# Miniprotein binders against q9h3h3: the designs that were tried, part 248

Target 1, 235 residues: q9h3h3
Amino acid sequence: EDGFTAEHLAAEAMAADMDPWLVFDARTTPATELDAWLAKYPPSQVTRYGDPGSPNSEPVGWIAVYGQGYSPNSGDVQGLQAAWEALQTSGRPITPGTLRQLAITHHVLSGKWLMHLAPGFKLDHAWAGIARAVVEGQLQVAKVSPRAKEGGRQVICVYTDDFTDRLGVLEADSAIRAAGIKCLLTYKPDVYTYLGIYRANRWHLCPTLYESRFQLGGSARGSRVLDRANNVELT
Short names: E, the ipSAE of ESMFold2; O, the ipSAE of OpenDDE; V2, 0.75 times the mean of E and O plus 0.25 times the DockQ between their complexes.

## First folded at step 18 (miniprotein)

Design yH31
Fold by ESMFold2-Fast, scan of step 18:
Structure yH31 (fold): chain B 235 residues (1-235), chain A 85 residues (1-85)
Amino acid sequence: as target 1 above (235 residues)
Amino acid sequence: SPYMIRWKIRMLLRFADILLERAEELKKEGSDPEEAKELLEFVQYLLRMAIELAEKLGNEDLLKRAQELIDRAQKLLEKLRELES
């Protein structure tokens, strides 16, 4: 995490969520307008806090594309957090299984494939491919961070509605690869973020469930997917 | 749990620090002073929550950090108000 703490990452996420989002919503906007929208708002040029020289003069937290079937559902995050506190106080073992059950009970099921890319043509091209896949119905929803004031890599997040649905997670990976994405992907359930569980935690839980690497040549799905929690190759 | 309370306090402190830096940048650029004031009032709200939690936890280091940030926010807010008069 290169000196970033869990608290810092959570704080940045809250700030981005508070600021306006640039959204292409395929539920209400014709697909024919997507290419013009992508040309107007390339993520390498959209600045986090606004700049008269960029596409935006005001802050932008996220650039997002919603699919035709997208139905947002964060679940009962407050109930999840209360149950987590009770679990810690109870002295009961904290395992991936118990966390999974809390997520299911409170309907906090969303998760995301993450890719980190430097600002530039490669990022903009990757985002365009993902956005088209969302509008065409191959993916549900995605977002990309704007360019930070300090610089650094930007992140593309491709969401699935249920991290416990392995087939759905793998289908999203396949669709990302079909869109031309060749970089490393990691899959993280949102439940870990809401509970403040990160890589170096006292319960030795791995918040990254899956890792996807581009398969050069021959693979039918275009990638190798590793189940990080169980250290088992799925493809 | 003490772990979750510590995590929440540190998250609040990081969030306040990010917003405080935004307010400082707005002042430096001479941008909308009302936006900077609103950010600083929100920063003070976050830091008051952090202070309350740090006191309940009994963590002197986190309490001191929160108090340092709230003082910095208050000084910037007073400067912005003074420039208007």
Scores: ipSAE 0.012, ipTM 0.328, lowest interface PAE 9.1, mean pLDDT 83

Design yH32
Fold by ESMFold2-Fast, scan of step 18:
Structure yH32 (fold): chain B 235 residues (1-235), chain A 85 residues (1-85)
Amino acid sequence: as target 1 above (235 residues)
Amino acid sequence: SPYMIRWKIRMLLRFADFLLERAEELKKEGSDPEEAKELLEFVQYLLRMAIELAEKLGNEDLLKRAQELIDRAQKLLEKLRELES
């Protein structure tokens, strides 16, 4: 356990964000080109640092699909970071409520549903379903990690505009389920990513706000969603 | 945002430093020279990114730190290449 800290995980995430992305942008590209793009860049075969034998010879940080109505709004990330440094220096307790208030004050509201899948056909099939939902307008934007050298699980991230908008978060979950996704989903606000809050963080915060489990046998939603912070079932 | 750029540079430098230590230990062990070379090439990639950002930001301290780490990575990579030849 001592080999990686939350800061090391944050550094790896920053490297991925800063490397080139493979993007299907439905704002400028016809939807009819999506299937060919998905066939060219299956996430199980796209390598993180490039390989002559893969679809990419150069590093790829993320594979992403932008919806036609996607309008990025990162908020005041500069103000968030300054307030975070002040909070850490103050010695005041760092809690989920404090982070929520920082995010609201600085309009850093986006968040994402996460699913972790092993490289292979199931990952590629799940990503294709999500990508089609984005291009068809049921979701706004999504990305998937390329294959790491060690062959560990890959992550699909499906974004929503506002993690405090519970209805919007639940609508995204419904769209993911309608795309045929049946695995466990967890929801993380981007403010936690910007501040380096991962599973093993020094502030002992749970980085997950919501959890979605596939429900067999006839729920209209197809899932059960739990608010993990308050231990309350939302569906 | 200059503040976010500084934070990104610091994250890149921390990751590069961690990977450099791993490459140095692999060299001492003699365990996997190809893995050590791959780590060092990735470290150089991360540090070139950090240098470019530090130059654009005009932060001499971060630029100097990035340059120190890339020099260390280049020297280690040269030593590994010499041992193989």
Scores: ipSAE 0.000, ipTM 0.193, lowest interface PAE 12.9, mean pLDDT 80

Design yH33
Fold by ESMFold2-Fast, scan of step 18:
Structure yH33 (fold): chain B 235 residues (1-235), chain A 85 residues (1-85)
Amino acid sequence: as target 1 above (235 residues)
Amino acid sequence: SPYMIRWKIRMLLRFADLLLDRAEELKKEGSDPEEAKELLEFVQYLLRMAIELAEKLGNEDLLKRAQELIDRAQKLLEKLRELES
């Protein structure tokens, strides 16, 4: 996100989605195999385009873990994209409310908590904690980016089914904290990702809906969650 | 399906165009010829994918644009090879 435009970031995300994924699918794979899989594919060592010196010789777009109860529902992404093109042409205001309305109309409701970490032990440890929480049923699905050649931060994405379900979003945050995660988290609805809403977008929209900060010293949920749009603390 | 495929092609073409600009800049600076060459190999990968999708979609405009960009990448790669002589 740091130096790329929204179009660049959308194109990079598209390329990653189209390349093969390394997946641990708890719906079909015994939980006892997870630790070996995590040891074989630490995100800090898996390279985006493959390398004889890495665990992968071929390109990898994402490393993912699917929970036992995971049931994918992407909604009508095609209809969403058509409506977005029409909206941009119409001159109608582009606001968080308008995007929320498009998402609801086209049933594109999923969203994700994001954490960005530098390649290394802390990234691999954080991913292992998230992966175990997914396999144990406290989270539904997660993925982590492979190591890019430029050596920047990698991202862990933890998904929820419905970004309009505030309680569900907060429950996912609690589960992430219970897994031992202490870094900054931000929550982004997938509709923003599909429509290319990133940092420095032309509509001056905040690219995330919520922010979660770890709180030491007796927080009831282990974190403080802020609604970024309204600047209201939820926990 | 056609809208999503068209969107994917458009994104691939935009990304390729931007990486081509970066490769041109690296060539002018002479800072890292190996990096520029690897960027151009990635650009060719993206453009081959865009061409395949454009052919399946039957969109001649997108196909022509992808072919224009792959030609630009090929010319830049040839210039980089000349500099490494």
Scores: ipSAE 0.000, ipTM 0.172, lowest interface PAE 14.0, mean pLDDT 80

Design yH34
Fold by ESMFold2-Fast, scan of step 18:
Structure yH34 (fold): chain B 235 residues (1-235), chain A 85 residues (1-85)
Amino acid sequence: as target 1 above (235 residues)
Amino acid sequence: SPYMIRWKIRMLLRFADLLLQRAEELKKEGSDPEEAKELLEFVQYLLRMAIELAEKLGNEDLLKRAQELIDRAQKLLEKLRELES
């Protein structure tokens, strides 16, 4: 995919964020209601723009589950963007370390593990596993995209509150694996989104920090996690 | 949150402009007409969101720009539909 395709994907994600969400909020809803909610809104059947033949007649941007302890914190995005503009004007090298420092300074720390699955039983089963892990407290918050195109992949996003906390990022990976997920996972900090940095960018920055691959039986974690920037495997 | 609302409107308009340029390139190349059409329909969707958000914010300048981009998208889409015949 070229940079132009990266902008298209970013535009789709932004539009989804702004459309209505279907939310199971464990902070206000008993866990016993989750299975009925999952049966009512399977991601393979919920349509992005609404359809009388689907569970929704109106557009849905995301299907989300909030954990009991979930407390949203976007940080100081305005300050982050002002500092980014100043950095670009300064002529200083723009590196992953420089962005990391801006994110820390302005408390824009959230990030997410991403998995892409085709519409169908496997997607719905994976989402149900993730949703239960969120409601049971092993994960904090997650969302899944609705069905937009016939045969097009859908994405499950599992958020962590601090991308600079490597241990926390790895613990989320372990919880995803414990939920029965076996597909490829990639981890991306949200700071890159707020700065408009996508796969093809003039600074040659990779917004993907980690990659996780399932490993049967041999690993204590159930997966191998690669630090993409350093090409180093983590345990 | 007014800052974030204004940022979202600006980003929607930026994406719409970039995707319109891509749709125009596809049209000139005689590439996939359905891809260009789908791209223009998505651009119109983005511009509709920008307009709705701008109206809630009360920002007349951003609303005017969004409307101008929608007009451009509709004109280009009409030409693509004619070429399908």
Scores: ipSAE 0.678, ipTM 0.820, lowest interface PAE 0.7, mean pLDDT 85

Design yH35
Fold by ESMFold2-Fast, scan of step 18:
Structure yH35 (fold): chain B 235 residues (1-235), chain A 85 residues (1-85)
Amino acid sequence: as target 1 above (235 residues)
Amino acid sequence: SPYMIRWKIRMLLRFADLLLRRAEELKKEGSDPEEAKELLEFVQYLLRMAIELAEKLGNEDLLKRAQELIDRAQKLLEKLRELES
């Protein structure tokens, strides 16, 4: 039971990453085709393990949109994992700063803004807004989980290329808000995902670096962003 | 790379073993049988992925380990289905 939830979430994430993805790739597909693609594959209807009555009969791990300038760079994930094993064995403290240093050393810099929404119209509408922002160039890349068997909440992930670049992280938040998104957002560096840092981690680390809440009034951004690691308001 | 394929297989086997033990624990406690069945179905799913990768890698030891775990999961799932149906 202790730590079970973190392992289960990590297992589901790994399985989803390994299963086929439905991708709209703006590098090779005209932007005019996006609306038809979104209508064909609404995330509330695409099933995780396939269903003849859904848009897919076979498993789908993720539904993704790649921007025109998208250039994936995962860094040295192998070196990161070897260094992580060494760190755990060394007895040295495992802190946000230590993980940040490992990520920088191995160039594993990408991260993502996360939003969790129940299956339905609001999820599909939010995803359509994000997808359009990606195709129009305001965001680089995004993905959304398909509908789980039990119908639980789905996640939209909006990626940035460098979690250490605060300006870039904040600009992505602004673009998400400009797309009409008003729900809670949290930001997670991919290094935490690769190392299995979820809610119930054994090192008691906060699983996210930033939190964004919608706010309208005296701010052009439309949100308040908190640095969760340092407990400092950035906006 | 062979290193990354081996790492993925080992992670899948580790997750499968942990989730299988949880399903065994739920059965022993007389807890939610539907949760245990769903975990076992997912364990079998992960193990089929591990088998495919182990076959691709040509690693008989990892393939045997995956097959051992999937057999254990199948037997527990059959026993749970008998108790409920």
Scores: ipSAE 0.711, ipTM 0.905, lowest interface PAE 0.8, mean pLDDT 88

Design yH36
Fold by ESMFold2-Fast, scan of step 18:
Structure yH36 (fold): chain B 235 residues (1-235), chain A 85 residues (1-85)
Amino acid sequence: as target 1 above (235 residues)
Amino acid sequence: SPYMIRWKIRMLLRFADLLLEKAEELKKEGSDPEEAKELLEFVQYLLRMAIELAEKLGNEDLLKRAQELIDRAQKLLEKLRELES
C-alpha cells in the first residue's frame, strides 16, 4: 500500500502549504537575528497544529528561511495544468521528457532536495546549518516541517530555481553537504506536485529526478549523485 | 486565481475521499480504532479547508460535496468513539 502512503503524505504536504508559515526573511531581517530566531523556533518543538506548551499556539504548516536574493516564481501553473489535461486526452506518450518540456514551456521550473530526519537535536542542528547556508547565500530558500505525530519523521526541503539546470542542482547538493548533512537526499521537481504525480502513479513515472548519498572515505566530491530517471551516476 | 482555488478544492476533496474510504475500511476490519480516528480528524481538517475555499469561490456544488463528506466523516468518528467504550 505504498500508493496510499504516498497520497496521504501528499495530502499532509498540501495542507501544510495552505496553513501559516513561520518565516525568517533575510531580505528584510538582519542576519544577526537568525540564531535567536532558530533558538525560538526549533522544528523539534514547533507543533503542526498548535500547543500552548510549544512555541506556537496556532497551526504552523512550515518553518522557512528566505535568502537575500529570493524571488519566488511559480511560473504559469494554470497553463501547465491545461496543457497536461490536453496531453492526457491526446494519447501522446507520457514520459519524463514530455513532462520536462511542459515544465519548460510554462516556466514551472523550481525543484527541491528533500531530507527526512527524526525529531530531536539532530534535526534542529541540521536545520540550523541549512538556515545559515541560506542566509549566507550558499542556498536560496529552505523550509522544514513542524512536529506532528509521535514517531513521525520531519522533512527539510531545499529549493533550487531550475531543475533543468543540472549544475545548479549539484551546487545545492554540495552546499547541503558542506553544512554537515550526511543523510540520503532526493530531488523532486515541483512540476510533479502540480500535476499530482507521486509514487505509484498510473504512468509509472519516478517523481524523484536525483538521489544523493554521502560518500565515506577518500573521494574529493563528498557525495555521490545519481540521475534516478536514467540510472546514471553524475559524479 | 479562481482556477488555482478550484484546483486546490478538487485536490482536497480527492484526498479527503481517499482517506475517508481508508478509515471506513479500517472500521470494517476491526483494526485499531485510533488509526481510523486520526485519519477522520485529518479528513475533517482537509474538508474545512475545502469548505472555506468553496465559499470564497462561490461554488455551491463543491461546497455541497465538501459538506457531504465532512458529515460522513463526523458520523463515522462518532461511531468509532462509541465502539471504544
Scores: ipSAE 0.764, ipTM 0.922, lowest interface PAE 0.6, mean pLDDT 88

Design yH37
Fold by ESMFold2-Fast, scan of step 18:
Structure yH37 (fold): chain B 235 residues (1-235), chain A 85 residues (1-85)
Amino acid sequence: as target 1 above (235 residues)
Amino acid sequence: SPYMIRWKIRMLLRFADLLLERAERLKKEGSDPEEAKELLEFVQYLLRMAIELAEKLGNEDLLKRAQELIDRAQKLLEKLRELES
C-alpha cells in the first residue's frame, strides 16, 4: 500500500507539471499587479480539474510566482533517469550519497521547502506572504497546488537553486519565516521527486533532507533546522 | 522543451506500467475489483496525457507505446467487468 501511495504521488506530480499553470511572472508583470492576481486566484478556490463554481473552468496543475531574477535550470533529467536505472541494476547500495552524486553529475540541483496546509484562509494568507517575498526578491520562485476534488491538504513549494548549498537552503528558510510562516517545513531535493522517493520507499531513505520548526525569539533565524539524514541541529 | 516533454512522457509511461502491473496482481489475487478499476481509470488518465504529449512531440515510438498500454488497461478493465456480471 505504501508503494501504491508513492507511485500515485509521483504520477500525480507528473500530471500536475504537464497541465496548465496559473503564473504571476515578475519578469514581465509589474509588482503592483500581484495583489489583484492573488485575489483572483486564491489557492483554496482554484480547483485541480476545473469547476463552474471556481476561478478556473479548465484544469490547473500549479499556481506559481516567478521572481524577477528567476532562470529555470532543470539540468539533465534524461541522463539522471538513465543513470538511476543503471544504478538499480548494478546492485550498488542506494543511499543519500549516491543520489546526491547522481544529481551533481547531471546538474539536477534544485530543491524546495514544503508546507502542507488545509484549504482555507490560512493557506491563502500563507501563499500571499510567500508570493510577495518572491516578487520582492527574498525568494526566487514558488508554487502551490490547487484544491483536489477529494479534498485534503494543499502544498506550497518554495524553491532554491542548489540543494547542496546549505547556506542557500537556510537563507530560504529565514525568508519564509520572515514572511510570517509558522508551520512545519520540510526540504526535499527535486532529484528525489524525479526518482519517486516518497515516504516508505523501498530503499528506506528519509524522503526529506531538512526539517524546520518555528521558534519565536529563540533562534537567530526564527526557527530550528534539523539535518534529518545526519540527525544534527543546524540552528 | 522537447527534452523535458520526452522525459515526462517516459515517466508517465513508467508509472502507468507500474500501476497496470499492480491492477493485474489485484485481479489475480481476487482482491476488491473496485480498487483495481480505480487504478485502471487513473492509468487511462495518465496514458491519455502521454498520448497528447507524444503527438505534440511527434514521437511515433512513444505514441505507440502509450497506445499499447492504454489498450492493455482497457482489456483488463473489460475482463474485470465480465467477472462481476
Scores: ipSAE 0.011, ipTM 0.247, lowest interface PAE 9.5, mean pLDDT 82

Design yH38 (at its last look DockQ between E and O 0.83; V2 from the best seeds 0.74)
Fold by ESMFold2-Fast, scan of step 18:
Structure yH38 (fold): chain B 235 residues (1-235), chain A 85 residues (1-85)
Amino acid sequence: as target 1 above (235 residues)
Amino acid sequence: SPYMIRWKIRMLLRFADLLLERAEELFKEGSDPEEAKELLEFVQYLLRMAIELAEKLGNEDLLKRAQELIDRAQKLLEKLRELES
């Protein structure tokens, strides 16, 4: 069941990536317009497939905020995928370390902190906090899913440029916590997505590198960050 | 990139095939028809995306594969509708 669920979620994410996005781009739009934009497009009310009674009549895949310094770089995905096929054919062990090296070699380095929240005021409030942090320069870029037809949990994704840069990943966690976020966060590199590695893969690889839990008196500005692979507390 | 467009089409087709197999399994098991219908609606959504990309790319093999899957989904949807009466 877990394998089917992982593939279904992956399919939904891919479809969302391909549908139109609602974007606040701080590179071209004054920060003073953010509050009005957030009021117009609260994620709990924006519908995935469009509804005349919602803020959108047409499908929306993602609601996103781009920071002033945002400079997208997907790396060499084609080279990554060719090297992955060669690795599988070679008979060499497939481990997190070998995937990390392929990602570095082909500069496919982006990753993201994810949080899942039920539709409602708390989701909209959390998203507003994240969006402000992006526009103010504490985070680079973020997106949130619209409301699904069946009303399941929605996801906020906060991106970092380099999943191998532990300090950068931890700084993003700190900024998320400073924005008032208290729920569980998980961090995933995008390289796994391009290789088709989800939960329940044949190599038993875990695509989640870090977990962040809110804790009063904890480090990292109120959170404990765990390295999932080694079960080591980092903060 | 033509490579990335082909990769997207192939992934959409792979997901559609997997989800369609699950919908077929639900039908065979006599499970809730509404669950299978919801899954088939999403399968058709993915296949419409794949067809649009394949047409723009001009790749007849990928277009044919997408059409085969959408026909299979449509046949299952018709069987589910027959169960309603």
Scores: ipSAE 0.771, ipTM 0.920, lowest interface PAE 0.6, mean pLDDT 89
Fold by ESMFold2, look of step 19:
Structure yH38 (fold): chain B 235 residues (1-235), chain A 85 residues (1-85)
Amino acid sequence: as target 1 above (235 residues)
Amino acid sequence: SPYMIRWKIRMLLRFADLLLERAEELFKEGSDPEEAKELLEFVQYLLRMAIELAEKLGNEDLLKRAQELIDRAQKLLEKLRELES
C-alpha cells in the first residue's frame, strides 16, 4: 500500500539519521582535502551496513558535507510537536497554511532540495559537484544516502535554512544547476518530517512544496521552478 | 530532551510494529520469504535503537514493549530461516 511504503521509507530515513555519518566539515578541514575524501567515500561504493569490499566497515546512515557557514538550526521542535498535538485535538482544519504557520511560530524553517539518482558514476559525479559547491560557499549543507543492500536509487539532499524565503530557495536551486545538475529536483520543508507527516498521510497534505526542472530556454538560472501548492511558476 | 527521546522511541516502536505486522502477513501467506526476512532484520535494527534509548531514558514500560517486539521478530525470523531447510 502507498501508506505502508511511505512509512517504510520514513523508518529507513529515521534509522539512517540515527546511525553514524561520514562528514566532511569545511569549518575544520582544509578545502584541499576534499578531492581525496570524495575519492575515498563515493556514495555508490559506501554501503548502508558496511558490506565486504566497501570503504566502510561499519553502518553509515549518511555521507555529508558541511560548509564554512553551517550553523545547526533546529528551532523549537518540541514546541512545534506539542502545538501540533493540541491542534489535532482542537477540531480546527489541518491545511498547508496551518503547517506553515506552526513552522514559522516555532522557527522550524529548514528545508531541502532532493534529487534521486541510480547508483554509479552519474551519482558520484553529481555528489562531487554538490560537495564542491558546499565547500566553496555556494551551498550550506548537503548529504547523500549510501548504497542500499537491494540497490535502487539514492538521494542527495541540499539544505536551505528557510523554506519561506523563496529567493533563498531559488538561489540554492541555481547553485545546484551551476554544479551541473540537470535532473528533476523536489523541495520539502523539514516541518513535515518532525511531525511524522509522509506521503499518503490522512490529511492529504503534500510534503513537496516546489519542483525544479532544468530548461535551457527558461530563466537566466536555467531552471523552471513550479510551486506545487498553487500551480504557479516562480521562474 | 526527555520529551524528544520519548518521541523517538514511540516512533521507532510504531514503525517496528507496522513492519513486523507486514512480515507476519507475508509469512502466513507463504509468499516472499526474502522480503519477510529483510523486514524482520530491519525491525530488529529499529528495536535495538529503541531499546538503547529506552534504557538511557529509564522508561521501563517502553523498554518492556521494545523487548517484547524484538522477541516476536526474532522468533519469526528463526521460523523463516528454518524453512530454508
Scores: ipSAE 0.724, ipTM 0.915, lowest interface PAE 0.6, mean pLDDT 88
Fold by OpenDDE base, look of step 19:
Structure yH38 (fold): chain B 235 residues (1-235), chain A 85 residues (1-85)
Amino acid sequence: as target 1 above (235 residues)
Amino acid sequence: SPYMIRWKIRMLLRFADLLLERAEELFKEGSDPEEAKELLEFVQYLLRMAIELAEKLGNEDLLKRAQELIDRAQKLLEKLRELES
């Protein structure tokens, strides 16, 4: 993936973030209504721009589920951005460690497991599993991209509160696997997004910290998680 | 916050500029006009978002910049339409 492609995808993601979301909030909505909501808004049928015949008539950026324990706290993003600008101006070397420290200092610690699936029953089924896990408290928050016009792969994002908490990241992986997801997962901190750092950036920063592969009969967790930075298996 | 809104606007404008440049390149290279059109449509989408936010802030400078990009996008779109005629 070249720099242009990465920035294009980032632009799409940003636009999606700014468009209206379809949200099931377990804090205010009974869990018993989840199935009806899932049936009403299957991600394979919800369209990005509200195409005729779709469940949505208006643009939808994301379909999301908030768990009962979900608390939106992005930390000091403004401070982070200011520090990042200052760092760039200083000409000091920028490393993954630098970004990690910036994230910690400004408490911008959220991250997400990502999975990409083709539109269809498998995607909708996977999303339903994740949504249930969120509502049941096994996960805190998740979102899925709506269907694009071209019918490309859709992405499910499952968030964790702290990308520096390896146990928390691994627990989320386990919960995702327990929900029946068997595809490849990648984990990305949000700090990179907040700073506009994408793939093929000039600093050669890799936004993917972890990779999870499903394993039958292997680890108790049902997956092997690789630390990409250190090239070490965590499970 | 106003700061975050400004940041978002700047990012939108940056993306719009990048994608617009790519569309212009595709046009100059004689590539399939559909790809350029798709990019332009998305550019316009981003710019509409930027304008809306800039209006909310009352930031005339950002509005001006967004309008300049819209004008460029429209100009390219017109050229593409002429080629299809």
Scores: ipSAE 0.701, ipTM 0.902, lowest interface PAE 0.6, mean pLDDT 91
ESMFold2 (binder alone), look of step 19: mean pLDDT 87; pTM 0.859

Design yH39
Fold by ESMFold2-Fast, scan of step 18:
Structure yH39 (fold): chain B 235 residues (1-235), chain A 85 residues (1-85)
Amino acid sequence: as target 1 above (235 residues)
Amino acid sequence: SPYMIRWKIRMLLRFADLLLERAEELEKEGSDPEEAKELLEFVQYLLRMAIELAEKLGNEDLLKRAQELIDRAQKLLEKLRELES
């Protein structure tokens, strides 16, 4: 991605985060209502800016499912951003280790597994599987983008509390695979998002920490996970 | 918090300014008027969000800045639409 494309995607992501979300909240809604909610709001049909012919007449930024145990904690984002500005001003090297320490210091630890799928039945089926896993307690929280005005792939994001907790990240991958997902997954810490670090960045940092590929032929795990930062196979 | 609201407004304004500059480059070059119009519509969308937050925060300087950018985007968008008549 070039710099302009990254900035444009960042602007779209920010706008989506700020627009209303369609949420199934398992903390307050019975699990028995999930199937009807999924049928009412399939992500291939929900439109980003609203349309009388779609399930929504008004803009929708995200379609989300909150698990029964979901407890949001974004950490000290303000402190993180201030520290990042100080680091840049200091002239010291900016490395993955430095960012990890800033994230830990300011408790900005969440991250997410991402999957990109074309609009259609396959996307809706994948989302239903993820949503069911969230409501049943195998995953904590997930969201999926609505259909863009011009089309293009949609993204499903499955969040974990702590990107430094390797076991937790791998447990989420296993739960995603158990839900029937077979496409490529990539894992990104939210700290990179809050600092504006995307694929094309001047520090040449890779915002993707892990990749998961479905295992052909299968094994008990169902996937091969690579730690991209350290170039180490985890499974 | 007021600090996070101000941060969001500043980010929206920075994105709007960047995308608006790109739309102006496309118009000046005479290339892809449809892409320029789509960028300008999105710029206006971002600026409307910034205006709502600035009004809620009561920050007149940020509100004025957003209003200036939206006027600039609107003039360019009208020019592009006029050229397609």
Scores: ipSAE 0.719, ipTM 0.909, lowest interface PAE 0.7, mean pLDDT 88

